# VHH binders against Fibroin light chain (FIBL): the designs that were tried, part 9

Target 1, 244 residues: Fibroin light chain (FIBL), of Bombyx mori (Silk moth) (p21828)
Amino acid sequence: SVTINQYSDNEIPRDIDDGKASSVISRAWDYVDDTDKSIAILNVQEILKDMASQGDYASQASAVAQTAGIIAHLSAGIPGDACAAANVINSYTDGVRSGNFAGFRQSLGPFFGHVGQNLNLINQLVINPGQLRYSVGPALGCAGGGRIYDFEAAWDAILASSDSSFLNEEYCIVKRLYNSRNSQSNNIAAYITAHLLPPVAQVFHQSAGSITDLLRGVGNGNDATGLVANAQRYIAQAASQVHV

## First folded at step 23 (VHH)

Design t6 (from z5 with A106G)
Fold by OpenDDE, look of step 24:
Structure t6 (fold): chain B 244 residues (1-244), chain A 120 residues (1-120)
Amino acid sequence: as target 1 above (244 residues)
Amino acid sequence: QVQLQESGGGLVQAGGSLRLSCAASGFTFSSNTMGWYRQAPGKEREFVAFIYSGGYTYYADSVKGRFTISRDNAKNTVYLQMNSLKPEDTAVYYCAKWPNTEQGSGFDYWGQGTQVTVSS
């Protein structure tokens, strides 16, 4: 479950562009009760806070986007499957090996559909948190519920795309989530892994500002439907520009 | 409970047009991502398009520029305008609802589907 914390107007963090991404990330994580976090999730939280504190926009953008997605997942009462994420991951690694990314491109629709829906979920934390707490996740029928995929090959590609020390640290934590016996943790691992695939990461890079605005608005405890729509706009636009 | 009902399918000549509709109930339609999938004979089900709650859209490469997804929240209906239809568009088309949870395989609910047949 997720506990909603409201902030006063003067406590709302400034835009990501002015170096306040870390504040936005820190406040966003206050929406999730620590009792509902595994040690690995807590470690991810700390890594993302540190990542958001970096001076480069890419790090801040990645941290903000991951935070939003993870919070959405943790808001669900009963976790479902992570099939869309797993399919994106496997099709990408297959593309890397074969040179054919047709399958990867086809997998993007289902995945980004869920990304946009998760933004609605975040907003629903403010509008109707009770409904989310008791929501049942879907059984989607993919192999292992989306918890079994080419993890190592994916992260090889991710780590090759950046020299960030935070990614190395994140790899270790996400690997623990991947290997855990907790389905929610496994799903989070799949989401993070999918998020960090280079073409996918680029989409979130372009959408980070709008996602930051959404998190800020939700932190104030108000209906952020308009902010959700704005974030969805940038995600849809960026996703449509993916070229592999 | 969630219900999705597709309509508007049929037989059309290549180059023709069809408009599919999907009536939705059992959930807050206005706050949900909706979309379309299709399945041709002997092939796997494939993604066609989605539309966010905010009204922004995304399309598969195979239908981009020819298909248009839209929604009417007052009617709890999602549409798929299909123009410049090709024989390879022949399939059963399914309306889809994305889940309000973690990232699953495409969607948590879809309807019975409507048959679209494009003749050469």
Scores: ipSAE 0.885, ipTM 0.950, lowest interface PAE 0.4, mean pLDDT 87
Fold by ESMFold2, fold request of step 26:
Structure t6 (fold): chain B 244 residues (1-244), chain A 120 residues (1-120)
Amino acid sequence: as target 1 above (244 residues)
Amino acid sequence: QVQLQESGGGLVQAGGSLRLSCAASGFTFSSNTMGWYRQAPGKEREFVAFIYSGGYTYYADSVKGRFTISRDNAKNTVYLQMNSLKPEDTAVYYCAKWPNTEQGSGFDYWGQGTQVTVSS
């Protein structure tokens, strides 16, 4: 594997791995440090670093899970689409308005299938970095590429579920990603929005320990194939328990 | 070249069972999430089940408890065991690999389908 842990005398030192969320995500971001990120993506990265440094598990879990997904989206050479995430968002907001969540429950399969496959992409940053240039990010295929969904209704539900100032700040930044003309920014906006919907966030809350282990392995330059499988186990178990 | 070939469809009475198979080739099967979708006449294609590379599974509500997805990495094959079949399970069933469009879009990453018909 390739290790990117050595720095020059003039470079600002990176966090030391202490196994906690903040250092783990900080070191994992190094694997996409050379990607061409929009200002809004850099702002999300900063919010997630701040969330990971909080004392409560919920903030740490959210930061870890979102970081994993964003890194996966940045790792592919050709952006995919946002269709699985947009379907989750629209079916959830339709369910809130109608009281019928059958569509939402149906949307979770394609979405969590992508989530689990995205974890494998993160491991590929370590074991096959040269091959990612020609890889295509996750795509389901739909009209509009998943750029059209009820962003405001989704964020109303997200913000109503928590009094976190981090979520209010994140909303403003994710709205810039949502309104961007850049497809990668749009995909990341949809992913973050879907991830933070209350019943979806509970899946990641339950899975965050295993995702932390995965990011720690990757951040240290290790082949994390077994850690991907373990994170997939927790995600499948938690997703099977989603009830609305 | 990615190829997915479904088999095992047919006509079955309500309450019966059927096992679908999907032979896969042209990619590293053991590292990919695999799944099944179905499309009933006049309806959109809908998700049925997926199985992660490590064997962990997830099911749509409509089939949970009746259908079992499994895989045999040595044979590059994914299966769908369908028990307690109902007329509403009547559909064309498609095997799919999760996800990429490396060769472009189309049914190359979605099989051609196998018909399942459940009569009362």
Scores: ipSAE 0.695, ipTM 0.858, lowest interface PAE 1.4, mean pLDDT 84
Fold by ESMFold2, look of step 24:
Parts: C-alpha cells; structure tokens; sequence
Structure t6 (fold): chain B 244 residues (1-244), chain A 120 residues (1-120)
C-alpha cells in the first residue's frame, strides 16, 4: 500500500492572502496574449480564479501553482513537449497499480527541474516581454511527445484524494485539452494533471505562499529574481521530502 | 548554439571519488536550471541531480548523500562531486540544461557525455 504523509494545520504554510489570491492570478494571466487562449484555456483561467477566491487553502495553493505552470507553458511561441509531465503521470499510476513507486520517485527530478525553471521564465515576461514569442518550448523527447499517458487513471487518483467540486469541474475542462489535436493544449493537460497528482500537489501545498509572492511581484511589474530564488527554495525542499 | 561540454570522467575504484565539470555557453547560464543525467549500457537515461538558478538542489534517491551538485556562475560551469562511488554508478554522465527563453535557444538539453567507470 501507498503511504501518504499528512500535514497538520500547524505545519501548513499560511502566507497565501485570503481573498487576494484570485487578484494575483488574474494579474498574472494578463501576461498571456489573448491569441494563446483557446476557449478551453479561458475556462481553466476562470476555474483557477474561482478556486483562488472561493476555495480553502488547498484549492488556493493549487490554483496558484497551476497558474504559474500554465503561463510558463503558454509563453513559448512554438510549443515544446510534455514528456516530463507524462512520465510523472505514468510512473505514478503504475505505482498505484503495482505498489512500486521507484519509477515515480525517479520521474520527479526532470519534472521539478522544469517547475523551477518555469519560475525564471515568468520573471522574464516582465523583463523581456517580446523575447519569448520567438522561443521554442522545451523538448525532452519521448514517444508521442507527452501525449501517451493514462489520463483517466491519473484523474481517478486526483478525484479520490479530495471531495472538492472544483476538481470535478476542472477534470471536464482538462479532458477537452487532453483530447485536442493541438500540441499546446495537450502539453497543458499533461502539466495540469501532473500538478494535481496527490504527492505532487503536496509539494505545491508547501510552496504556494512563495509562488504567490512571485506572481504578485511579477504582476506589479517588478524584477522578481529574489522571489524566484525563494520559491525555488521551498519547491526543492518540499520535493526532497516526497515519500510514497 | 547552446554548447555543453563535460569533462572529468575516468576509471576509479569502488569507494573512490571523481569530480565532473560542465562548461556551458550560448545561453544565460545564471538564469538556468542545470543538472546531470547518466546512462548505463542498455538502459534508459536516468536523472541524477539538478541545481536551480537560485542555487537550491535536488538529487535522485540513488545518489543522495554521495553526490553534490554545484555551480560557478562566473565560470559558467556546473560540477558534480561524486563520492563513495559504486560499480552501479558506471555510466556516461551528461550535463543537462533546462529550457530557456533566449531567442535562438537550441533544442539540445545534453552535452556529449563523459564516461565514468567504477571497478570493484
């Protein structure tokens, strides 16, 4: 059986602004060109805003972390692949089936490496706003470019971990992205799904306050290099403590 | 355009140490996550460690406590200090760069590799 570590209320970071996380998220989304926002992406933006304004701490933490990841993935002019996310998803679902999570633990390095690099990219939107349009997104390389993963098994695990109505709505939206023929939409579906896997979501639960600070700094038009480093600290520390 | 060049590999006895270096160019090194992967014959490439632009590190379970990743932004260089080496560490070690935002940035995330062989 899987062992899931639970945090007590006294151990959870509490520095997300009550009722203000939705404003931070809304301002961060202003850096994404409207031409990069399909109807499905707009629906994701709205559900994340609702989670940030109406949800409990876990919902707010999740909304902040997903926003940071999605904005980074939309920032490239030519989409890369989602292989790091797909590997996390498949190795996790394989672990659930088999009881062997060694593959999952090994998949976390490449994924969290991208998570922390995405924070640098977000800061670059302020400093060099036109530069990203000519960049090609990351291409780690794998079969199917990150389209081959067990979407339904992953979401079974995600939905089983919480009784949040927000996650049920998000599942429907993300399934549309997953089924799209558009590579960017597929990549975003994979990264959202990976962010929400229970052990991964726990990392963002611990780092959400620092990510919120970063998004606020970027939203104010400030160079946020120090805030990037601080968020990277929390992410690396929390990721090093993942146990299954 | 992006160039990553590993060095420092070789043959070493079990229990020994090696220090790998990776000289980087063609991108803004100080704003990039850097790391190491390795590949043994007949196996898939395996993540070893990364270091964020902020200096914070993460290690695969198999090397934690034995390997130390570090960076020198003035020299555009990433290091991997490998202690308490085991025969299971035998592999080609690749320097890795995570994606960047510079116009014209490459698709390549890997160097050419350096062979590490650990004898019993």
Amino acid sequence: as target 1 above (244 residues)
Amino acid sequence: QVQLQESGGGLVQAGGSLRLSCAASGFTFSSNTMGWYRQAPGKEREFVAFIYSGGYTYYADSVKGRFTISRDNAKNTVYLQMNSLKPEDTAVYYCAKWPNTEQGSGFDYWGQGTQVTVSS
Scores: ipSAE 0.752, ipTM 0.880, lowest interface PAE 1.0, mean pLDDT 82
Fold by ESMFold2, last read:
Structure t6 (fold): chain B 244 residues (1-244), chain A 120 residues (1-120)
Amino acid sequence: as target 1 above (244 residues)
Amino acid sequence: QVQLQESGGGLVQAGGSLRLSCAASGFTFSSNTMGWYRQAPGKEREFVAFIYSGGYTYYADSVKGRFTISRDNAKNTVYLQMNSLKPEDTAVYYCAKWPNTEQGSGFDYWGQGTQVTVSS
């Protein structure tokens, strides 16, 4: 009835893709070169490339996951809304204030449903290039289109969970996106903010390897249906394990 | 034109089972995330479950272990098997299609709903 506990499965990996996550991320941005990007989005792109070049897995995983999500949002020619992300943000910050995270737990389904659906968009860059430009991005519908959330409380929690200098710089850039009148910029601000909430970030920490495989496979011109499914598997499994 | 048609609702005793079906048309079903929401009287609509195009699933805490979502891509149909039903599961259940970026797909991503009533 006595067992020896082995901690090797708790050890965090040192890097993604044998230290080449920055190359995969840099190439991934080529998928949306044809899209119109604001200065603030270009600044996010640069900081994510820098984060991917760090020697630690957490920075690389964050950069990969954010890059995939932003590329998915940019791939649609007509922006959707940020309602799923805003609901996650508000439910999380309400949970921090109240000690009750049941609302946050409930908000994860619609959000991760969108995250996994957005991975299908990345595969469409191989299967149906050029057709995405006339597509409408995902929209759940809500008051304000997802602009109504406590940005500062969310970022207080994000910054308290890490002392990364890149995260402080990212906060300033994402705040500019949040304050923009451009709906695409606002949508991206909400999704970056939701991606970085500590329990959500852990989901992407666990799925970053599979997301990297997806980005590499698409870049090689492969039909990435199996890679999408594998990334969806990791996301669904990790999301099911979220505790706060 | 996106069409979602729910069926299989009804009246059951607590502890019983029902299987909901949702027939889908007007979009690329096999590449789309599908799911279920529900709305009880006097409450907001709440998420129940989703299933990715690859078959991987996610459940709300309140239904884990009791409900199973599945799909049949050949029939363009998503299912919700509901076991060990409780009075608190009483609601209108809506089939949901997650939004996508396909041209002309629109945002009619839930059906008319099917009533599930669980009595003590």
Scores: ipSAE 0.738, ipTM 0.884, lowest interface PAE 1.1, mean pLDDT 82

## First folded at step 24 (VHH; from t6 with P99G)

Design j5
Fold by OpenDDE, look of step 25:
Structure j5 (fold): chain B 244 residues (1-244), chain A 120 residues (1-120)
Amino acid sequence: as target 1 above (244 residues)
Amino acid sequence: QVQLQESGGGLVQAGGSLRLSCAASGFTFSSNTMGWYRQAPGKEREFVAFIYSGGYTYYADSVKGRFTISRDNAKNTVYLQMNSLKPEDTAVYYCAKWGNTEQGSGFDYWGQGTQVTVSS
């Protein structure tokens, strides 16, 4: 079993940025050139904006966190692979089947290491976009470049963990990304899937406020270096509260 | 271009301490997440710890409370202080660089590794 340390009821925020999460997301997306967005990515963007417009914090948090991750993945010039995402997905589904989450626990470090690192990319969109043009994603050489994983089992778990109707829509579009022959699409599918795994989602739930601040800062065109560090802080703290 | 050079490994008795260093070059160190992995004989390489550019850390359960990862940006060096060492900590320890890349799903460089042996 997996235990996630959660905020007490009194500590759970009501909403993100006084209900302006959708606006924050929209402004952040403006830093990604439309020519770099596939139709599927645009669909995801709209889903996330709608999700962020919901009245519940969980939806807002999920939307904001996913947005940050996706924007980061769209920031670099040359795609890498999705091995860390694939590993966390597969190890989680194996844990669900076997009851042994040791592998999943082990996979969290590499995954969140990259999650935090990628936040820098978001900031770079503002302060030095030229450097991103020639950036190269890592390639670890795992099976299928991290594009092969137990997609259906993962999403069974994801959909079972939430009653959000948006997840059903997201499932459909992410499945298209998963089945695409486009490597960047595959990588983004892996990232979103990993992002939404129940214990991972809880980490982002707890760190969503700081991520929102980051996206807000970026949206305003400000150097968000300090906000990146702050988001890293909360991600690290939340990740450390995952028990398996 | 990118270089990671580990040092500080050696033979220690159980309960002892060791401090590993990783000198980095060829990239903007201060903006990169750094980490440590290890690989024991006959086992797969496993994650040990990482430290964000902001200085915040995360540890594998197996080393939590015993190991401390830190960094000195002025020296482009990441450290791993290992206390209360156990025989099962015996492994080659590798310094890792997390790339500031689009996918964020893999490291982009490993060091050559340094041997740590903990005797009973």
Scores: ipSAE 0.565, ipTM 0.816, lowest interface PAE 0.8, mean pLDDT 89
Fold by ESMFold2, look of step 25:
Structure j5 (fold): chain B 244 residues (1-244), chain A 120 residues (1-120)
Amino acid sequence: as target 1 above (244 residues)
Amino acid sequence: QVQLQESGGGLVQAGGSLRLSCAASGFTFSSNTMGWYRQAPGKEREFVAFIYSGGYTYYADSVKGRFTISRDNAKNTVYLQMNSLKPEDTAVYYCAKWGNTEQGSGFDYWGQGTQVTVSS
């Protein structure tokens, strides 16, 4: 038997992609399927899929934004560095300790510049995948290559900002990436950690719809140059409104 | 191969204006994020502004509302219009290219810089 329920128009579900966020993420991951991935990176992929199936927008926005960044980091044949992420993490945790966030504000430009440039790399996976495998990933340059930051202080702030059980599980997985001897894993740990810092997560919360559109476009095998530009617009607008 | 050449620096009175230019070559300019940094004597390099390939911009707090970054993809050139200049804007200004994977380089690049000196 079939029961048809009539709901008020005002009860629209908060869904980043009409229940299809996990499919968007899964198809985007297909483009890096032939890259070597540690078991910890595969566990991150699983957590992000689970977050994408939650009904709340914040979890889905986080999953989409992290997926885009991780795929960009995996796209090059030789990993770049995580220096922009590490600088944001260190500047943020210093700000939490001191009450002075000027250093954090200064770190956002280089970081969001790289975030937006990384979206171009995602499009290149579709239109020129063979060329990317022979290239060096993005690198800002710094001591330690982005491995030196206060991981625990950053995650204390992340976990304090949310009651999500997914973040507690993600912390355990990302800590394994952080402690790895593999530079790809270390870069992913720094990138995820930076994305989840509360003021940074707010930028992605506001831009996640456009990032989802981008991932859907590239997941369908399309040149997504216009979708990259649109995601960059939302990121620049949201980043300009960060207040700490 | 990547070359960034800044120009347009000089001496200016407080409250004045300058326009910096950066001629770029050796990469696909139209698909690359470009920006400006500055460095005052004895201080670390400081982010000033970036502009995405599509023209969307972001500014450091210290220059927001006074500086405007722009680009001309046909000329492979990025600009920094600096208005309402203050003595604290005195620095060497560096044009910057964000890293990309085009043919063997993901490294960020900076030019040689151009001196801006703002006097009272």
Scores: ipSAE 0.765, ipTM 0.898, lowest interface PAE 1.0, mean pLDDT 83

